# Ledger of designs, part 17: VH-VL binders against Protein RESPONSE TO ABA AND SALT 1 (RAS1)

Target 1, 230 residues: Protein RESPONSE TO ABA AND SALT 1 (RAS1), of Arabidopsis thaliana (Mouse-ear cress) (o04515)
Amino acid sequence: MPNTSSSQSFTIFVDGWLIRHRYFVEQLMCASSLDETNRISLEEQQSLVAQFLSHCLQYYQEKFASVSLAGDNVFTFFCPPWFNSYAKLILWVGDFKPSLVFKLTEVSVADLTRHQKDRISSLKSETRRKEREVMRDFALVQQSVADPPVMLAARRVGAVGMVDGEETDLEEAMEVLKAGMAAAMNNADQLRCSTVGKVVEILTPPQAIKVLRTIGQLHLRLRDRDQERA
Key: E = the ipSAE of ESMFold2; O = the ipSAE of OpenDDE; V2 = 0.75 times the mean of E and O plus 0.25 times the DockQ between their complexes.

## First folded at step 1 (VH-VL)

Design z8 (framework fv_fezakinumab)
Fold by ESMFold2-Fast, scan of step 1:
Structure z8 (fold): chain C 230 residues (1-230), chain A 122 residues (1-122), chain B 111 residues (1-111)
Amino acid sequence: as target 1 above (230 residues)
Amino acid sequence: QVQLVQSGAEVKKPGASVKVSCKASGYTFTGYYMHWVRQAPGQGLEWVGWINPNSGGTFYAQKFRGRVTMTRDTSISTAYMELSRLRSDDTAVYYCARGRYFSYGKWYFDLWGRGTLVTVSS
Amino acid sequence: QAVLTQPPSVSGAPGQRVTISCTGSSSNIGAGYDVHWYQQLPGTAPKLLIYGNSNRPSGVPDRFSGSKSGTSASLAITGLQAEDEADYYCQSYDSSLSGAVFGGGTQLTVL
């Protein structure tokens, strides 16, 4: 809607999404801690994994739409008010750093095969390279927009007022920066989704359930403390 | 052997709160979800919500959100359901029931408590 | 109002067969979620009778059977006995509500 900010619209979406998220996290916790007599089938484990991944993808699809429409509010997605104060200290491009998934895998799964460990090690190296590419691409945008503000500041030293065209140059630089921030966020979110998906592909369904449980729990803990204490 | 034992009947005034207990024995308390289901006199069964005794996590039916709180004490294998701001239409038998699933998240209840009658009247 | 639809009553003579229907929608039975059945004798808690559409718990007689097709499920009771007189409830899972849902219940009368 014209009078609804994209960040406000996203927050409203997330309120409903979190209800379903808590349900999925509890299902993952149950599935990972069941005794032998109450164990779910392999097919049911695969279904749970697929449903949770779909649930997470819905979040990032809605975030992509909201970020793309953010305009002047794109900065709110880099410093999101929906995360608690401590969570903000560990964010990378407004959300979790993709390579964190590998630490969560290590602490959640004790029975990785050598073949799985080799595949994870290779994926970890690729993910860290892609993280650097996201930051490099954003740095190039920052460099391209640095000149107009610097030139304006330099001209103000010994200048009486703005020169014709300076306001337009700053406005154009700001629009390029906003577009670059949105692109960086969307590229980071795509890497988040692809990293989780690729790790799940390496793991068996019981292992994947343990990792996804830990990821889901972390996401809840990064939100408001009132939700954490429930 | 395997059983759920609930607390006794309660009579409350409108606006009060009630807390019902459900003590599990004969099985691993943290291995199963605990659900709460109510039944108004002469009416059908209505699902209230569940608690995972292992994690303490809960999920409540929309009708009860903001009024119901489910907790547990793993040291005595006991689950609790507290319902606040009681109305006359909350008069019902409240059951605890052990949740099993046959496939992803699909709950069925294989063990039930005998029920706790909660009467709300002025 | 119950989410799943059952007839309010059904009756039969001893030795006969009765069937109790349970009708859902696209968010529950129609979505492929399993149907479970409970028997409630007067003044008692419900007891699990059928789970996962057609499975019987230990101690449930072969006279009880369940089936599911499309958006509906059925409970069949053969060789009807006086002690079968009870309320019967179907139950499934609803994806829109993210929770368990029950039928309104069917009262079975034996002669």
Scores: ipSAE 0.000, ipTM 0.447, lowest interface PAE 17.4, mean pLDDT 83

Design z9 (framework fv_fezakinumab)
Fold by ESMFold2-Fast, scan of step 1:
Structure z9 (fold): chain C 230 residues (1-230), chain A 120 residues (1-120), chain B 111 residues (1-111)
Amino acid sequence: as target 1 above (230 residues)
Amino acid sequence: QVQLVQSGAEVKKPGASVKVSCKASGYTFTDYYMHWVRQAPGQGLEWVGWINPYSGDTFYAQKFRGRVTMTRDTSISTAYMELSRLRSDDTAVYYCARDIFDYGSYFDLWGRGTLVTVSS
Amino acid sequence: QAVLTQPPSVSGAPGQRVTISCTGSSSNIGAGYDVHWYQQLPGTAPKLLIYGDSNRPSGVPDRFSGSKSGTSASLAITGLQAEDEADYYCQSYDYSLSGWVFGGGTQLTVL
């Protein structure tokens, strides 16, 4: 009998979300390719940027809800079936690595001021520190879960058969690990949203549109089942 | 009753514009996307585009870009589709339909349709 | 031409099983997008019959079922009844077109 899962619910959500995502990516592509004489107003540019950020935030809010309800399915969010095989090779905690945003900014924007470059450099350093914090905290959870049962088993020299409570200990360890994975994923997603938002705050609206267009296109590539070889 | 009520049949000459309305009742108008789908006599269904009643954002099928405009009025829970530069092959029944975005993106509620006839 | 391919007609006798196919490509059904099915009785608006490949809305009898594999989907109707005589349309999303796509429609005749 098929079980209802949070990951399956999230997959259904994403199908609808991708339709709106393609709309926004197309608008960003159009806006980013216009010359100055055909450029949309500053107000319209700011509106498009805000709408796209809100659209991305909706994705991560829904993912947060789904991950929080995932239980045994939390493992699915670390190796998500909604990403193509190529995407799975470059993921960090189930999605893009936040510091990738800085590379995408560099390739998308040629006209950064010195002040913007300095702010981006500072943010990049902070983002990398926070990436390390996410990984450290998760590693500590893994150690707290794995080490006690392993150390206890190692100390039982000559023991035969299952010790009383070993099955319960494994069940408790798995629950702690699943909670730790959910926390790591949610912290990683918060850093992803925060990093994109802070980069956008540093950029002018035309520059932000170019960066968000590149991010949106990458999102589609990573979720595209018809992915090319290279 | 949850329903979509569309405006009455229209007869237009080639080159004219037509504006079809779709009034929602029995649910929160801004919670669901509204799609427009047409069907020429004896032919199949063809998707025209969607509007988000909450934001006013629209997206149109490539075939209709430059000729279709979708709008809404939240004060009367009504969506509109305006098609300009009408041709004889625009003769069709035009349907509005509600989209369940967060629950799998399907059209669960349809208006009864508005027949638009384009003839000289 | 419709983006999704359906047979133009299918026929069956009362009580029998009929299957209506819906064939897509790598940019729609093959990309993993859900398939929905609509029933259109003569002179009426389409009505949702199946959503999300295999789910039935309230009021749709279990004689109607949907399935999906690879680039294709199928609608199965068991225990065929005269009231099932209608046009049936499949629908999915196509990412290369950035929009919803329909099958050409299948007219079901109950002999």
Scores: ipSAE 0.000, ipTM 0.442, lowest interface PAE 16.9, mean pLDDT 82

## First folded at step 2 (VH-VL; from p5 with heavy chain S53P G55S S57T T58I; framework fv_pamlectabart)

Design p5b (at its last look DockQ between E and O 0.01; V2 from the best seeds 0.00; counts 0 for: pae O 9.3 > 2, placed apart)
Fold by ESMFold2, look of step 2:
Structure p5b (fold): chain C 230 residues (1-230), chain A 120 residues (1-120), chain B 107 residues (1-107)
Amino acid sequence: as target 1 above (230 residues)
Amino acid sequence: EVQLVESGGGLVQPGGSLRLSCAASGFTFSSYWISWVRQAPGKGLVWVGEINPDSSTINYAPSLKDKFTISRDNAKNTLYLQMNSLRAEDTAVYYCARSEYWDFGYFDYWGQGTLVTVSS
Amino acid sequence: EIVMTQSPATLSVSPGERATLSCKASQSVSSNVAWYQQKPGQAPRALIYGASTRATGIPARFSGSGSGTEFTLTISSLQSEDFAVYYCQQYNNYPYTFGAGTKLELK
């Protein structure tokens, strides 16, 4: 039986997830196009919001598990094959910046109350603080490739080849680097999930549907075929 | 009220098997990742493994992967732990623990545990 | 596997005093640390997650701090019900790992 790495298994998961994603975006578009006299019930709106959030959360929970699996190659998750070439140019730690949700809320919802605006402002400040923490941790990971032991081992491989002991040092350094990259990715994803969830908790169901529609449509566009857009 | 209730613990001979159950109530069980965590007498907590909502992803502590099998039945709101080839080192209180929904990775609710004793 | 080292193993303190518990990770776990309280014969109870965020319903006298490899739990103005064992946990990497615990006992 052939073996499957965690990144290859996650790519297969994403294929099924994208089918469900298109279904949900269609539901969100339909729900947001109804006027007040034809609006689906509050219960149906709450259910649709909960279902879409659960769908999105499943993606990140599966990704968290896949990225955290021991011995896996985390580099694939920083340049994911399930994103088109345009999307890859704008990634932040392998996906989109958590605070993007605040701009998407602003453009999707015109009727925020003063109370909602104050709560969103507080959440935005906390999210930006956590984003800075993720960036600091990621910068420390990047600096580890400039550590003298790693750079000395890399120079020796390139110039004269490795001697006994140096291959073990390089392997150990690469494992530390991979663990640090996985940690940065996991922190970023947790912040992405919690930020979206907390924004939705501030919004009414009609407002949340509009924001989630915009998020869902954006993600679909970032998976369009490159040549189809040439 | 969120509740997790473990059952199925008891005394078992070395080499034997047990199946533990965790009955969930007060929340939408089918939406959560659930873990097993164990605690040997007088010792600390050790993560055993986890299972996602639709059972498509199951992760184990590396040393336990071939001995333990985690499963769930969402229609019965029940998590299971099948333990095989038990040894004295597997003696512990076994907890089921719910992973927090949005800030996942830590356990916001725990059952009271069930004691498994492996001895001759 | 990431080792979580707690110190001290036991801490004797009187009610009304301040307790500071330490947890050190063998490698960076960012802020992915939780703290739990466990009393004899009881299940663990979540106190802190994300290194510094109190779980719902946890009194303000519990606070957490730290990032990277060094974390602390501080209990200000100890109450009689706070005497228990406290565990830290990292959830940054599989497998998830816990510290060995700090027993907080009445002096």
Scores: ipSAE 0.041, ipTM 0.628, lowest interface PAE 6.5, mean pLDDT 83
Fold by OpenDDE, look of step 2:
Structure p5b (fold): chain C 230 residues (1-230), chain A 120 residues (1-120), chain B 107 residues (1-107)
Amino acid sequence: as target 1 above (230 residues)
Amino acid sequence: EVQLVESGGGLVQPGGSLRLSCAASGFTFSSYWISWVRQAPGKGLVWVGEINPDSSTINYAPSLKDKFTISRDNAKNTLYLQMNSLRAEDTAVYYCARSEYWDFGYFDYWGQGTLVTVSS
Amino acid sequence: EIVMTQSPATLSVSPGERATLSCKASQSVSSNVAWYQQKPGQAPRALIYGASTRATGIPARFSGSGSGTEFTLTISSLQSEDFAVYYCQQYNNYPYTFGAGTKLELK
């Protein structure tokens, strides 16, 4: 079996995942409709929410596995080929910014209680704090590229070639960089999942369905190759 | 003002049938889920069933599904409960109750109830 | 079906005092719990929905709390008109089910 790169394998997964995703989004759309004829029980709503969250979690679990095995392809995940051109412009560490969920919640839910708003506000602050931490870590990893050993090796490659041992040093430095990048990506993805989960916990099932519908639709817009604009 | 008025209750013999009506006014009847809830004398409340606006979905309590039928006529703003094979245990005040628009299952308005007595 | 258990069966309280009524679900019903008041010879009246939201026209002395399996209705200062039977209800799962009620009586 041709050793498909980690990114290629993930792309194949995403293709199948998107089929299921569209189905879920349709279900969420129906469930969120104000048409009284389409109302489902609260139990069914809770089930739908749980299923959709599980579906989303599967995406990031597979991504995590792929990123961990990506090696040189880890960089591909920061600018994924499965995203359209518009998505690439708004990417934060390889995907949507976690705090975007709060904006989507505000747009999707008009009847938040005061208590819910307070909880969301607190969660938003915490999420933003964590985003900054992820960014700091990511920045540190990026700065390591400019470290003297890497720079010296790069200069020598252009001038006289690498001397014995320098190639090994460079390779090691690159491995450290790749590992750091993978870690940053994984942390970001964890934050994304956690944020969505916590928001859903604050919301009623009907509210959650509305927010998840919006999130689901956004994911389709970002991954749809035929769409240049969200 | 939202109003629900039940009618059709009375005395019926065991094995008999009865049809209850609930007349609604003061709101857009055709937009709401409506339920029947009964209460035996000196006992608690028991949900009977519900019907959605276009009658495409009707849910019953499992113990009552075989002998009770819920229907509605939106043109007449009326909810119905057809009861068959009545037994003494079906003796109760029967209420119609409106489900809140979004939190359906929560009953925000109730009728005054109509008494059904099953006795020989 | 989900069983809703109310306690106590009877609660004797004086006017002006605080009353606390409990309702327990046999399984999690999230926050999908309502409370109703019923006076003798009258239909039930909605008090609380979503475990903690007061129905329209309900005085501030009534409050609801809880999630999952344990719920509480609180009347902060009892008025003479508050003596009645109180029912909790879950509407998370079919069939909808009510508790047996708590009778609030004058001490």
Scores: ipSAE 0.007, ipTM 0.551, lowest interface PAE 9.3, mean pLDDT 87
ESMFold2 (binder alone), look of step 2: mean pLDDT 94; pTM 0.953

## First folded at step 4 (VH-VL; framework fv_ebronucimab)

Design a1 (from e14 with heavy chain F105Y; at its last look DockQ between E and O 0.11; V2 from the best seeds 0.00; counts 0 for: pae O 7.0 > 2, grease 20.4 > 18.9, placed apart)
Fold by ESMFold2, look of step 4:
Structure a1 (fold): chain C 230 residues (1-230), chain A 123 residues (1-123), chain B 111 residues (1-111)
Amino acid sequence: as target 1 above (230 residues)
Amino acid sequence: EVQLVESGGGLVQPGRSLRLSCAASGFTFDDYAMNWVRQAPGKGLEWVSGISWNSGYISYADSVQGRFTISRDNGKNSLYLQMNSLRAEDTALYFCAKGDTYYLYESGAFDIWGQGTMVTVSS
Amino acid sequence: QSELTQPRSVSGSPGQSVTISCTGTSSDVGYYNYVHWYQQHPGKAPKLLISDVSKRPSGVPDRFSGSKSGNTASLTISGLQAEDEADYYCSSYTSSYTFYVFGTGTDVTVL
């Protein structure tokens, strides 16, 4: 009976994190509804943006720590139980695709200047290139499992029993795979956080609050734990 | 060609104020996050504050929060640091530093530095 | 942590390799790849030496290289030269309390 202590600890963290997440989404919704004469101060807007980004970062930093300690359970983070069944159909390396943020910005903000549009276009191109790099590196990790010595060791495990050396080869292959998958996940998460942060910096605080509200609402819908596959 | 030139340092008494300026030339100033870094005599580097390209996002080191105000004027290619309620521990050479990209979040590498302006806080 | 830990000094003979460590936490060096290195000669402004863990800016000699493992980043100077005698600082992006934090600094002496 495998021990899932690393992913179980993270699931407990997610429960508390989601409570705080709902609070922040409510604050973003309230702040985005105010007109210019009643808008909270620039300093308060900056603080709300910073707090929400820090809150989201805490999720990915805790995930990074948990993935690093996952051992045999690293595969759980690619099909996470804390995402609903529908959300799992659209995952990219275990979570949302970084370039999704550009669509969310388009639907959330109507008043981008030409200068902001140009900067977002440049960032979008950079993000798409980095997404391809993440996928290339991930494919290389997957190819390490398809190496003929690894495939022969895996095939022999499925037979009656293992001979000398084959169990050691499989164990080494699995450790390489686990480390590579953890690295790929961390690279993907870094790109997610970096892309959102850069979009926020291109925007004014009022614009960023609208985008972060939309991102936060999406995160709730993807992480609703009420649904089970069976 | 590319330069950052600080000014406004000097000798002041504790509790007083100074305003530092940094004039930028040779690059498109409003495409970059800008930072202040200080170095006390005989000591290491300490990041003080940073400001995004549009002044929309600002951060301060805990040691100066509430006393210092960073600002920029993109029309004048200038960065400023208003230093209020100065203390002896604020005595340092203050550098203006440019990030290597235009993001405060990503531009933690400082690729262009000024020569600094000295602030001495003593009676 | 409000600063990154570096050794106070490191020394080597010309032609040797020296390595400077920079230790942070899982919330800065251990999490971000925004770890940078600066060289500072006496009386001069710092100069960017390595960015993003291992990227060498134009004009920086090939003998300078960087790496990271866990919560520790490392700067290696291979083929040490007399002009490499200086102070070296690491820095990291962080969201804990401050956007950026510097290391304590390391004095490199060429023997």
Scores: ipSAE 0.601, ipTM 0.799, lowest interface PAE 1.7, mean pLDDT 84
Fold by OpenDDE, look of step 4:
Structure a1 (fold): chain C 230 residues (1-230), chain A 123 residues (1-123), chain B 111 residues (1-111)
Amino acid sequence: as target 1 above (230 residues)
Amino acid sequence: EVQLVESGGGLVQPGRSLRLSCAASGFTFDDYAMNWVRQAPGKGLEWVSGISWNSGYISYADSVQGRFTISRDNGKNSLYLQMNSLRAEDTALYFCAKGDTYYLYESGAFDIWGQGTMVTVSS
Amino acid sequence: QSELTQPRSVSGSPGQSVTISCTGTSSDVGYYNYVHWYQQHPGKAPKLLISDVSKRPSGVPDRFSGSKSGNTASLTISGLQAEDEADYYCSSYTSSYTFYVFGTGTDVTVL
């Protein structure tokens, strides 16, 4: 099997994934239209919602797999070069903040019932709590960068003549750091997926389609480099 | 111990109705999607129906659509399958199967299974 | 397709490796990494062996492994043991109205 670096494999995956993503966003746009010609059955709406969610989940699964297979630089995902400047401003642990979904829901859906609002409010509180937990864990990992093994290694970067064994110590320290970062990112990704899923479960299929359309469009905008020139 | 126990199976005539129940224990029931899977005698597995953790999403196989109704009572840790207009081809061992996630649209791996309850539809 | 395609039977001697294929379409196996494998002994409920193409649950021996290429997933049993004699089913999440589909099943015999 050609040793395609895990990073290359993920990049290839994302290219195909983005094509499908655009197609889904288009479908969601059509499905959310009030045009009678584009109306689909409730069953079809539910199916579309499910398919799109699965599509999104697939991205994070592949991301995790890529990071876990020790081939990809986990650090790349914390500052993705494929994100535009705007995306970089809203990055939270390598992607959008889970609680952003609630804002997007508010903007996308005007006809929420009282019951739905109450449930969303509760979910929002829970999500924010979990965000704080993820941030704490992430912070702990980041603090480990200042640990003596890493600091020593950093001081020796560029120095001619690392002492025998120091290189191995640095490598080990970096692996531990990478593993910690990967774990934190995975937790964040899980929270993202869970939050979107739970919101969708509160909504009717037509409402869900509107929210998912917005989310899908946002993902495309975050990757669009041409918007930086406008 | 995590456990699923099915009940309500039996012998029925075509066109009749039957209600299956599944009692869950040993895990947080409302954290998981639940499913029904059936197996005809000497045949393979067939997914029948699924319901998300809060009943927000429900799905059916085409073979049972319009005839079967899946429901759950999270307060009772119970899953149900109302089977109407039963046919001979519905004859199978019916398993209750726990999903590994909240939702039907995620992994869809069934990590816990009951022992099944036998439904026989015969004239 | 109402079912994923599996070989009807696979056989091997103790200690050998056997592979079971599961072939679907671009709408199921080929689209998602939501392929799972189940083992079922006679008169018993199915047991989850592999989830998400290659994840092994706790308690499942490391001789069981999963992979996927294109529209085909594979379960490999290395170091075949007598206790591995059973029916094996793949499953996949689908992009159709039916959320889940099972394979036709494979009877594994240890010679």
Scores: ipSAE 0.018, ipTM 0.556, lowest interface PAE 7.0, mean pLDDT 85
ESMFold2 (binder alone), look of step 4: mean pLDDT 91; pTM 0.945

